# Designs tried in a protein design chat: VH-VL binders against Large ribosomal subunit protein uL10m (mRpL10). Part 48

Target 1, 224 residues: Large ribosomal subunit protein uL10m (mRpL10), of Drosophila melanogaster (Fruit fly) (q9vpl3)
Amino acid sequence: RGKINIQRPKAPHYERARVVAVTQPKYPELPKAKSCFKTRAERTQQQQENPYNEIIAREVRNWLDHSRLVAFFHLSSITADDIFRVRVQLHKQNLHLKSYGSKIIEQAVKNTRYEAIVPLFHSNHCIVFSPDPEKTAALLRIVRRVPQMVLLGGIVEETMLSRNQLVAYAQMPGLHAVQAQLVQTLSQAPGHLIQQLQAHQNSFVQVLDVHAKNQMNEETPKST
Below, E stands for the ipSAE of ESMFold2; O stands for the ipSAE of OpenDDE; V2 stands for 0.75 times the mean of E and O plus 0.25 times the DockQ between their complexes.

## First folded at step 3 (VH-VL)

Design n18 (from n2 with heavy chain L99Q D100G Y101L S102Y G103E P104S L105F; framework fv_imvotamab_arm2)
Fold by ESMFold2-Fast, scan of step 3:
Structure n18 (fold): chain C 224 residues (1-224), chain A 118 residues (1-118), chain B 112 residues (1-112)
Amino acid sequence: as target 1 above (224 residues)
Amino acid sequence: EVQLVQSGAEVKKPGESLKISCKGSGYSFTSYWIGWVRQMPGKGLEWMGIIDPSDSYTRYSPSFQGQVTISADKSITTAYLQWSSLKASDTAMYYCARQGLYESFDYWGQGTLVTVSS
Amino acid sequence: DIVMTQTPLSSPVTLGQPASISCRSSQSLVYSDGNTYLSWLQQRPGQPPRLLIYKISNRFSGVPDRFSGSGAGTDFTLKISRVEAEDVGVYYCMQATHYPWTFGGGTKVEIK
């Protein structure tokens, strides 16, 4: 054990004076121009120098390496109770809901087959992982009841699929041969797939705008 | 070999703070949720709450919400249960347990006895 | 909260004879996915709980086949076909279908 009670040791006056001097400056006024001067390379270097980001990035790589099903979602505002129930429902199906920052995702997938997913994570997001691709239908059935989670796309058997392709995969007969053929067919033009995933993000922004306007119309008018 | 090892017994006075630990080994710590269960002397089991160590997401039983805090440090594969101010009614054995197949608690710590008396 | 009622409170059993424990829930434990998240735990004197059975009837790794679970909806049973000396302890049912998770009050199994 050997724990020392903080209150027991008497702190030297000189150390306290130094701490006060170091912490005394309030938030300094940093010119916005100086903040904007930082290059992308400098930001990338700062992120790579952070040990927390590397540890979490390794966890993301581990999830990607050991998951045969990965689904990407935009996540709108959701209550703690609602997200808990979703996590429980998913966990019962061996589906694991995780949330990671965009910089960590970028660091995790850099120089990998999955680098193309980075643009999906510029907005609020979450990822569902599973070792079992047969759970895609169960995943979509659960998420259908959660309007705050919007499917953007995914990875099945190491193949990137758009939202529509993933939905099609989920609705297929449970024959492995048929599923393998579909995945192979869907993967024939990866460049087009990335474009489709980005288009879905744009479509989702439109859906969010419509939803926000619809909710606004339900509010009592302000006098203004 | 999956194992959960809890910190040793504690004797405290009412109003004192306390933090007990549960260290996991032999498995991927961030892949399983950790639950905390209370057993008052001579009584049955009560579920207190759970944590997902991968993102520190927590969920508490309503009777324990605001009474305790559950946390985890994945870098040392350890989950924690803490009280800001103990009461005599907190005297109990506290177990941590891993949530496995179909939300069952498949592996359990040995327990930490907490005694709160004047 | 879901109330889990166990009967009997204590079960003195002659060595080698069967024992049966009942667990009744105040509401159905069938989840929207069709599964029932009902498990059984054994707590030997001075020991932490040990998982015996999950999802009504599935034995956990290392659990002897003399233990079996059955039931549906709100009525569940744990059976020990031939009670052995090592089976002395308190048995708990647990539900994880509805938040918060809840335990039964326990059934003490003793050898006569």
Scores: ipSAE 0.025, ipTM 0.510, lowest interface PAE 7.6, mean pLDDT 79

Design n19 (from n2 with heavy chain L99T D100P Y101D S102Y G103Y P104L L105F; framework fv_imvotamab_arm2)
Fold by ESMFold2-Fast, scan of step 3:
Structure n19 (fold): chain C 224 residues (1-224), chain A 118 residues (1-118), chain B 112 residues (1-112)
Amino acid sequence: as target 1 above (224 residues)
Amino acid sequence: EVQLVQSGAEVKKPGESLKISCKGSGYSFTSYWIGWVRQMPGKGLEWMGIIDPSDSYTRYSPSFQGQVTISADKSITTAYLQWSSLKASDTAMYYCARTPDYYLFDYWGQGTLVTVSS
Amino acid sequence: DIVMTQTPLSSPVTLGQPASISCRSSQSLVYSDGNTYLSWLQQRPGQPPRLLIYKISNRFSGVPDRFSGSGAGTDFTLKISRVEAEDVGVYYCMQATHYPWTFGGGTKVEIK
C-alpha cells in the first residue's frame, strides 16, 4: 500500500479559476475606499463600521422583500466545482443561491420580523431565494442530491416554516388553495419555529463535531 | 417573445468613455445570465464576459478583465458593457446574449457597432 | 486557452445537397460532470448569431431537423442533410467546458 500525494500534480489553472470565481462573494462596484493601517482588532472594528456592509445588506433585504420562497441551509465542506453545479441547476429553476456573512444578514433583517433568524447563521450557511413558491419541490429535489447542504427551514408566502413544515408544503404543490391553507396550518404548529430551527442547526453542528473527531481518530494515509 | 434589444451604433475617438446597453424583454430577466461577445470586422466571435442580473455578479474572459466593465440594472431589465478609455482596437460589433445555465447562448441581441477612430 | 479549429468547406454546396463542418478542440471538452459543452451557432449575413445545437447533438427549439451534431472528446461535426437557401452563412462551434469560453474560426457555407 503506497502513499498518494494527490496535490503534487497541478490541476488545470483555468478550470480552477473558473470554479473559484463563481463561488466567491458577490459585491456591487464600490466607490474608492479610504486606505489605512490598523491592527487586526482595529480592522475588525472598522469592518463592523464599514458603510459598504449596508449596501450589501440592502441587497439581502431586497431579496427577502421580493422572494415568496426563502430557504435556509447549513453548508458543510463542499468543493467549488460542486457548489457551482448546484448554483447552475438552481438558477435554471429561478432559484438563487446566495451566501452572506452573518453580520450582513443581521444588518439586513434588523428591525424586521425576521431578525430572530440571525442565530441560524453563526455557522457556515447559504440561502436560496425565489419569487415562485411552487419551486419548493424543485428546490428540495435538487438539494437532496447535495448532502453538504442541510435544510434548516424557510419562509413561504411570508410565513416562517421549519424543515419538516417546508417538506410538507413541497408535497402539495399545484393546488393554490390547499397550499395556502397548509401554510397557515403549519405556521400555527406548537413550539417556537425559530428555536426549532436553532436546535436543528446546533444538533447538526454537534454531528459535524463528532464526525470530525471520529475522522481524526481513524486518520489514514489516504485521507485528505 | 424573448427579445434582447441593444443600443445604437457609436462613433468615438480613442481615450473617450462609452457605455452600451442590452435590454431584455419577454422573460424573467433575473433568471438568466447575460453574456457579451465581440466580433471584430471580418473576424470571428470572442467571449468577453457574463453577468447574473439578479445580484450583478460578473465573470470575465482573462483577455477582457480590466479592459471593460459589465453591469446590469434589473429595475429596467438592462445589461451594460462599458469602457473607461476606448482604443482603436475596440472597433467591433458587440453582441449581448442570454444564457440559462453557463454553457450556451440561446437568444442574441441585434448587435451594437462601435467604431473608434482618430 | 482552448483552440477550436474548424475545417472550411472547399467549394460552395449545391442546393439540396448535404454539407459537413468539422470542429477540433486542442483539449478534451468533457466536463467533470460527464457532459460535453460544445455548441454550434449559425450567423447569416448581416444578422446576429443563432443557436443551432448544444451539448454536441441537441437541437435548440425551432431548429430544423436537417441540422445534426455528433462527435466526442476533441472531434465534432455539424451536418446539414439538405442545404436550403436560408442556410447561407458562417457557422461557429463554441466550447464552454473550459474557461475562457472559446469559438472556432468559422466556416462559410455558400450555395452554387
Scores: ipSAE 0.000, ipTM 0.435, lowest interface PAE 14.5, mean pLDDT 75

Design n2 (framework fv_imvotamab_arm2; at its last look DockQ between E and O 0.02; V2 from the best seeds 0.00; counts 0 for: pae E 17.1 > 2, placed apart)
Fold by ESMFold2, look of step 4:
Structure n2 (fold): chain C 224 residues (1-224), chain A 118 residues (1-118), chain B 112 residues (1-112)
Amino acid sequence: as target 1 above (224 residues)
Amino acid sequence: EVQLVQSGAEVKKPGESLKISCKGSGYSFTSYWIGWVRQMPGKGLEWMGIIDPSDSYTRYSPSFQGQVTISADKSITTAYLQWSSLKASDTAMYYCARLDYSGPLDYWGQGTLVTVSS
Amino acid sequence: DIVMTQTPLSSPVTLGQPASISCRSSQSLVYSDGNTYLSWLQQRPGQPPRLLIYKISNRFSGVPDRFSGSGAGTDFTLKISRVEAEDVGVYYCMQATHYPWTFGGGTKVEIK
C-alpha cells in the first residue's frame, strides 16, 4: 500500500517559468485600518478576500516547484539582529530563509501532495529554500549554532523527509542520496534500522499533530 | 595535526585592557567554530561564547554578554578574547577550543593564565 | 540553564580497578535531530581539558578503549574499566543540546 510515494515522488505536473516577482523577499504586510467596531464576520471575510495573500501564495508555490531542498523549522524567541544574520549566512550558500503565515501556506499547497505540512505552521516558524540539495550539510552547519531554530523536517528532490532522515541525508554524498538510498545502505544492519525507526516514530508523534496515519518506507507492525 | 596555540600568560592591573589570542593550524580554520572557556582558580569550566571565523558571527553565554569581546582574523587563522577594562575577578585560566557542528569541544588550546591584581 | 550534576565529587580508586562517574541533567538532552549532545572531558593535573567521548558513547580519536560512555535522557555514566596512573585528573560532563551550553561540576579521580 502506498497512496504517497515518499521515495521518489512525481515531479509537479505543471512546470512554471521563474519570474522576478516570485524571487523577491516577502512583502511588508498591508497597513491595518483603524476600526475597533468591525464584526467578527466582517474581519474574517476581509482577511479571506485580501489579494496580497494570493500573490504571496504564488511565490511560495514557485519556491516549492523550483527548490530541490526545502527545510522546515520551528522558531523560538530570537532577536531581529540574530535572524537577519542567519538569513545573510544562508544566502551566501544559496539558501533562502522565508517566513509565511499559516493561511498563505495552506493556499500555496492546496491540492498538492504537500498539504500534510500545513500543521507545522501553526506556531512561529521559518522555511529554507534552495535549488541545491547538496547544500543540506551547509544548512545544518549554519543552523546548528542557532538554537532558536528547531528542525522539523524537509523535502529533498520532491521527497518528504523527517528530521532524522534529513540529517542522515546531509551525511551522505551528493545528489545520489535520497531517503530510499539511506534505507538501502542501512538494510545490511537491521538492528540499526529498527533503532532509527523507533526514534523517527517518536519524533513524528511529538512534532506532527494531525492524528492521520502516515505511510512510512516500511510497514509498522502492530505488536512486534 | 590540529593545533590551537594560545598567547602567553598575562599579569595586569584592574582597569587595563587586554587581548589574548588563539591561533589554529592543521585544519581549515574557517570550517570550524572557536569557543572560549573560563576556569577560575580551583573551579570548574564555564562556557563564555563562540565565533564562526568565516564571517565573525559571535554568540555569547548570557553570563558573559557585554563582559568580553570575541573576534577573529581569518587571514592569520587567529581568534581573540578581549577586555576593555579588567577586574580582579577576571583572574582565571582561559581556553580556546574547536567546535564542529555536532557541538563537542574536540581540540583545546594550552590555556592562557590571566592574573589581575591591584 | 540546564544544571549538570556529577557524582561523586571525588573518586579515589586502586590501580587496575574500575571507576564509574555519573552525570545527571535537569532536563532531557535529546536534541530536535534525535541526537544527544553529551560529552565527557578529562583534565589531567596542569593540562588543558581533552575530549574523551561525544554523543554519549562515541570514543574520540586516540582515547583508550578502557573508557566507555552510556546513558540516555537525563542520566549518563562514564566508566573506566581498569584505572591506570595516567587517568588521574578531573572529569567533566558537558551538554550542548540546550542554550547556554553547560558543564558538570567535575569529578576528581585519584589513586589510593
Scores: ipSAE 0.000, ipTM 0.437, lowest interface PAE 17.1, mean pLDDT 75
Fold by OpenDDE, look of step 4:
Structure n2 (fold): chain C 224 residues (1-224), chain A 118 residues (1-118), chain B 112 residues (1-112)
Amino acid sequence: as target 1 above (224 residues)
Amino acid sequence: EVQLVQSGAEVKKPGESLKISCKGSGYSFTSYWIGWVRQMPGKGLEWMGIIDPSDSYTRYSPSFQGQVTISADKSITTAYLQWSSLKASDTAMYYCARLDYSGPLDYWGQGTLVTVSS
Amino acid sequence: DIVMTQTPLSSPVTLGQPASISCRSSQSLVYSDGNTYLSWLQQRPGQPPRLLIYKISNRFSGVPDRFSGSGAGTDFTLKISRVEAEDVGVYYCMQATHYPWTFGGGTKVEIK
């Protein structure tokens, strides 16, 4: 009579194992006390099944349509306090930080010119909106101090820009400044032209005067 | 002209719920945050909290966390402050104010006097 | 929390004379962006607060030139060059650098 090894019981027969597997009470996993710290991502994921997702998607679309500056950021382990601080700073510059779930973004941009942004939203992300593209420099200045915010790219004046392109854009003189310079340059052009034209005329007159004087001197008979 | 108009004075009993309103006009309501400030009778100003009406993001002062609820309805450009159960100690003037881009609170409502008495 | 201490508590002033109010913060109010988010508010009797000065020294729109703000770090001052009858009220300093935002205890300006 083989000693029943209580420490290593022989695997039950396949049929018994199957019955045991099916009859094992599936204890409802105690709802893991979702730590009150549902990451914005988790909150957004839960919102994915909400009938209000369409409303939120519309809101996102509205932001996209009315913004001349849109910047996309990855968020890495940022606290609520830090987010608040950044939001306030951005707000002071008429920059609006928003966070949406990936599904909401996908729904919002579906069949729109913004569909290309969907791949950017695979993790915790936030979007900064502004009606003023000139605020790009201000935005970058603010976020440089926030290591938890990583710039991924953006949209400026309906043009999608990479991270590097956004940085380059921010370093450019503002459109108004450039326009002002252009206007100034253009306003000076006619004056310069007139001056050049007048210079030639004046030179010609001078040459004629010299010629006239020389002729008068030759006609003066040397009264010997 | 930028204006914040608050709801009228309220007289309530302890234990009653209350919701007061602050309606913004003359500006883009969703572009500015709204703060709430309490002033107890004969006392100074106390910061309560702030809301971004665009997405209803809220941040409370620790002293008021869990004591009040700040909300907004952007469709009617209105911010709200509400109590689930009033206390006599809630008797105060309550102000809403707009957070501007250059400074903290540039335009203020006229205030709502809340009186809680037995 | 940042404690804002205002002095004096009461400032009786003769019409036409200058007034000065001090506000001291328990910590520096310089923010990471280099700005100092200190504001001065005026509250006239029976009225809501009104913004006078923001970021230490900037006058808000419609504020008379007789009001001026100064200071740095933890020490700030509001000055009224010539007090007028309409200037009677309570003045508050406010910091918005550190959350939660906090107000000073107020200074009552009265006419002698």
Scores: ipSAE 0.461, ipTM 0.768, lowest interface PAE 1.4, mean pLDDT 87
Fold by ESMFold2-Fast, scan of step 3:
Structure n2 (fold): chain C 224 residues (1-224), chain A 118 residues (1-118), chain B 112 residues (1-112)
Amino acid sequence: as target 1 above (224 residues)
Amino acid sequence: EVQLVQSGAEVKKPGESLKISCKGSGYSFTSYWIGWVRQMPGKGLEWMGIIDPSDSYTRYSPSFQGQVTISADKSITTAYLQWSSLKASDTAMYYCARLDYSGPLDYWGQGTLVTVSS
Amino acid sequence: DIVMTQTPLSSPVTLGQPASISCRSSQSLVYSDGNTYLSWLQQRPGQPPRLLIYKISNRFSGVPDRFSGSGAGTDFTLKISRVEAEDVGVYYCMQATHYPWTFGGGTKVEIK
């Protein structure tokens, strides 16, 4: 008694049961799906500025502006468990592993002094940020144990450094004035730095061989 | 003032979907991870999982993998916890909390009570 | 998963007297960086948890100095030097050294 309850429908009445029977498929039919292609409207929207991408790009700029240490890595295939362990180790040192799409990085750094780094991000990559440049040594210790992450270079105190220059910086005793002088002494024009970083990327297999050989030749001798 | 504000209490039936929220304010939302913790009535705390809002990287506790989805929308500084189909056993208080770099959960939301009953 | 065992289950104390809570882990909580990621949380009735102590012995901002933490490896202690009425609640230890992160079962502090 009362009104029909749409949330709890009765057993199908004759008309509904009839419709269900008629609409049941007899043979599986695979449509000519165009899901692997974008429509003209979707392509047009993709070419237009995306507000969400601009928000993320502003965040990347904020990381760059407020981080006194930025390190760039090539990232090889790595398991979900392993990358999580690395992210946790870095997080505990106030080191922030971020992965952004190449288009977002390009949008973030265009018309800035960092525009020259865009070529580094055309393959799988990740970036580590920190407000504390004293953490460079901790960063290198952690990533040394992660062969899937290959250091390409970075930015320390707004100065672009190659891999070898970052390693040299990490060996400093922690005196800020001395570290600042080293950074300025080791700094290079962006063009030269990019060429060095590109050479490292192009020689990835050789870099891994050198790393493996260095591990084999590692020794903890007594002083002298 | 750092603050995490969660959505209001929910009363649901088994099989229904639900999405609860946790809005951060007073800090750089994308600079800290957010964790979710469950507390069943009269019981202790259970770790559910985390999200890095900067890139939406998520990691679940094995006990909650496949049971819930954690997400975030950094444009409105909000993290989410959602169920596609609720069970009576999901009845609990759910907390969000900010993960500090030194490892602790330093600021907590007020909690969202979820009650699932027929 | 790391099992965190708290004793006692409940701790009735007289106002102004000290209280001590023990937390034992099934494995060492020393992380590869030499730090121990053990925290203590307080949950007052009807309220969310509140951070008291992190990395064994560091007091969080705004936490009274009557709260102190100590310990190493697998055995940790939270001490309240003089229990006040507002200290009534459940106290949890938490480890963030091994994933998944885990909590102790809780210790209820009550006034006699």
Scores: ipSAE 0.590, ipTM 0.842, lowest interface PAE 1.9, mean pLDDT 81
ESMFold2 (binder alone), look of step 4: mean pLDDT 92; pTM 0.937

Design n20 (framework fv_imvotamab_arm2)
Fold by ESMFold2-Fast, scan of step 3:
Structure n20 (fold): chain C 224 residues (1-224), chain A 119 residues (1-119), chain B 112 residues (1-112)
Amino acid sequence: as target 1 above (224 residues)
Amino acid sequence: EVQLVQSGAEVKKPGESLKISCKGSGYSFTSYWIGWVRQMPGKGLEWMGIIDPSDSYTRYSPSFQGQVTISADKSITTAYLQWSSLKASDTAMYYCARLYGEDFYMDVWGQGTLVTVSS
Amino acid sequence: DIVMTQTPLSSPVTLGQPASISCRSSQSLVYSDGNTYLSWLQQRPGQPPRLLIYKISNRFSGVPDRFSGSGAGTDFTLKISRVEAEDVGVYYCMQATHYPWTFGGGTKVEIK
């Protein structure tokens, strides 16, 4: 996970620039002799060869990899005017609202640590990305005025957060917010983790006792 | 110094293609949207559309949808307005302007590009 | 589309006297956030537009205090308290509440 810098965000590569310029996806031509004999697997593979889908999936993956803040929203019926306004206001704060089809998101996150987010996108949705996790408060302030956007959860510094956890994070200013949350979680640490650490400590003490006993036995004076 | 510098005047014939530019300097180019405004000779201002340079998201005025293409290249801090086939009715001064998103105002304007289309 | 009507079409003014420009919208310009996104622009002959006022009454940086904006809902006014020679030009109101954004037809301010 890197940073997408608003001053120098990752430049569009030539494939993305071509997709922006082209309104219709370009599909590879089918070989004449094979069209009638393609298996279902071959037809599915051909769908995945669509350059447009691959480019967009790579774009989504790039946003996820380079954003330290990712917020997921359910999007109710909203006018094009309203969503455009929200996009502009978010952009000022280095917050980037993106909307991708569920299939594209699934393709982008398949076999990654982000695969768990797929169920969030079964209905109308949008995602907000930012390289700056300190902008979480600004994000929630802006979205508070948009009742059609409902916060579902997010990812901050590679940690999956529920809606309530993300709201709590927004109330904690500064770079120490993630560490403060981690410390708070550790203070409520589950018994199993604490017991595991104590078990390792007990094993070490036991080894020291055996060593000490052996050394004492060797020190015992001997006489004939 | 924050400024938008537009390409020079163009004289074209109907049916020709054209691409004019708007280069931003002195600020974070991806932190602001760029809008395009047309002013026909002796007439008022008309809103054409807008682009987010960070992802090339565009939104057009219905009157200009399909007539022009707005694009941007953030690596060289430049926005573009282009026509595939010019018409005499495209003769106008074209301005680019920077949008301050929080208050929805355009604070920095380019000097304008005069496009003349005649046979 | 929102229609922005400006009056008068032209305003000849004596130097040092006040000038007033009216702008009326076909619909309310109050957005759901409670803000009204109405701006005033000045265009001097041969120059690009220049922002004067935003959100009805907020003067942009570097704009002289003789310029003031007022209004609410659908009726807005730009006032110049004492017109100076450099104030000649065309003034436009602009709304950014409803897309597509629209401009008034302009008011030409000229010195008598």
Scores: ipSAE 0.092, ipTM 0.574, lowest interface PAE 5.9, mean pLDDT 79

Design n21 (from n2 with heavy chain L99H D100S Y101W S102D G103L P104G L105F; framework fv_imvotamab_arm2)
Fold by ESMFold2-Fast, scan of step 3:
Parts: sequence; structure tokens; C-alpha cells
Structure n21 (fold): chain C 224 residues (1-224), chain A 118 residues (1-118), chain B 112 residues (1-112)
Amino acid sequence: as target 1 above (224 residues)
Amino acid sequence: EVQLVQSGAEVKKPGESLKISCKGSGYSFTSYWIGWVRQMPGKGLEWMGIIDPSDSYTRYSPSFQGQVTISADKSITTAYLQWSSLKASDTAMYYCARHSWDLGFDYWGQGTLVTVSS
Amino acid sequence: DIVMTQTPLSSPVTLGQPASISCRSSQSLVYSDGNTYLSWLQQRPGQPPRLLIYKISNRFSGVPDRFSGSGAGTDFTLKISRVEAEDVGVYYCMQATHYPWTFGGGTKVEIK
């Protein structure tokens, strides 16, 4: 080998800029690549009577039942490259990022203690699951570098927590007993949580208000 | 022991569809991702894409986006690579490999030779 | 895309002598977690690839001690301290730090 032409004529700056502009990928990119969001077409398809909806709903219930940490996020426009990077970082920490259509989530949590979360998923969303609640700090560290992912709240040891309560939990010592007591203490302050969230004009506030008033998890704590 | 077993060699004509398989055994199938790698005759390795069998999340190399479909059926611990319409340029050896984020591609299938000619 | 350049293209080596393969990336392969996702694979004639080294310098299970990896940033080396007949094949470096994941062009190790 070595028969490659080594002559490289240098193009003028204006000509190079023109060639680069012609071959350059579109900016900003609006890729149809996979993200936490389903495309408009995929969202419409998910809302149709799909024979697999109940199978996927059972999978979601399995994730909820076997995860001691569940975190809910609003997801703004994010590139396929960025969401892949986030999934990789999370997976290394035994944190599993999943995206499901709102109808599937509704079917999964209907008539369960988690039914109150349904309104969180009417906009673009994703969920992170883990069997290890000690990973809450690692989760928050990772998502801090992803401005497109906005923490809405979560479930720790079967107790629903707000964004601020999850942050508090993440800062606590790693002893299970201490963290369990904190979770219980935080779950006993629904009025304070709702009052703070009432500053926001969104359905999350209404979901928490309904949950606090009805005390669904307090009245029916038994699950199989 | 960990093992990935791929489907047998295929001889196809341009325009035909094809689906090849990769069956995992000896490990928790949904705990690892599965990737596909192409090796054209006499050439090196090219990463095509990867799938998480637990939720069927896929990620493709830009060169293969829209050219192939990767899927998995966790009930039979099998991953798939599919073409809707084969081209002569698809003639290659195709490998599946288990992916661990710490180790990379740690265990490889034996390969499936796909020949596309008139 | 990250370009992975391997040198030499072929390495004829006398049995029992050392062999060294270089891999150079067009960009740093240090990931945001501080790890470098650079692997080395061996492909013997007629066989599938086999993982030798992961994260620059860690030997995979069952890989002989004569194989070692080193490097940092953009420059990486695979060394075989004493080449044996079974080491004939093509060796590839691979990066999984940047999307899309890319392989080096390969280095053929042959006995002279």
C-alpha cells in the first residue's frame, strides 16, 4: 500500500465553509431516535386497543412491586445520544430507566396504591427503578447533569415522596433503620407537601391533594 | 456456562426478507444487553446496534439505523436481527454478543453467515 | 465518529518472541465516570471474536497472563510477552466510551 494520493489541495475559506454547510447535519436536530418520549405516532398507537397493553402493564406492576426506589421524571426534548448516555450511567448503578405510555401506566396502577401517580404521566415522562434505595444519591448526582430530566417525585420503601423529600432522603446516612424512619416522618407531612406544591399550576399538586385527603395507602396497606 | 447460539447460514436473493436469531443460555437473559456486529468478507468488525431485552430498548449505529431491526423475546431468551429487503452489500458474517457495561462484549455467538446474490 | 487506528497492519513474529499492537483514538476515551471503555478482542481464523482485555488493562476470565494492556487517553497498547502458535489471528481494539461504538481496523499476528 502507500499508493494513496498525498496531494491535498487547500480550498479557500469561503469554499470550505460552503462544503461544510452543505454536508453538515441539520441543526438543531429533531431526531426520530428513541428517547424517554414516544413519538406522536407511537403515543397514538399505544392509546388504541392494543392486545399487548395488559402484558406490558403486568411488567410495570412487577417493576413497581420489586423496586424499593422508583423516581418519576418529566423529560424535555433530549437527543438519542444523551438519553443513551444517561441509561448507561444509570445501569452501572443498578438504576433502570424505563419509558411507558400513559395508558399502560394507568392500566398498571389502576386499583392499586399507586393510582395517584397517573396524572404525572400525561406529559412526556420516564421512570427510574432500582431494588436499592441507597442509590438515590447516585441517581440525583447523575440527573443533575441532565437538565432535560426534571424530578417530580418518587416512591421509596413503598412511600410516596416529593422532589424535596427525595433530596432529603438522599442526604441521609446509609443505615436502613435511619432512612426508614426518615421516610415515615416525611410521609406524615401531606399538608406541608401540598402547601408547597400549591404554588405550582399543575396536575401533580391535585394528585397529591387527592391522595392525602383519601389516604389510600393508609386505608388499604395490604397487597399481595 | 454462558453460551450464545446463533441460527444457521442463509443464502438469499436481493429483495428478500430475513430474520436471524441468537439464543442465550447459562445466565439471566434480561440482566445483559445483546449487541450485533457485522464482519464483511475479509474486513473488520462493525457495531450495528444493541438491545436491552428487559424492555426492548434499542440503539443503532447511524450506519445501520433504518437498515435493520433488532428485537428480542425474553420468554425464549432469544434476540433477533432482521432485514425487510436484503441487498448484495448485506453479504457478511453477523455476530451477536452479550454486553456488560464494565466488560464490553464478553461472550460471542459463533456467527451467522448471510450470503445475498442473484 | 471516533476513529480507532491500529498499528501495525500485520505483525510477523518469531515463536516465543514478544508482540506489541498499538491503538490510537481520535478523541479521549475517558468517560464521564472516570473509566476508559477500551477493550481488546482476538479473532482466530474461522472463529468468532474473543474478549481479551477490558477497561484498558483488565484480563478477561480465562485469558493467559502473557496478554497485557496499557495506555491512557488516546494511546493504548496490547502486548503478548511470548507469542505461542495459538495466538495467530487478528486483534481488534474497541471503544464504547463514545457513540457510535467503533472498532480498530485490526492487526494480523502471524508466525514467521
Scores: ipSAE 0.015, ipTM 0.516, lowest interface PAE 7.9, mean pLDDT 78

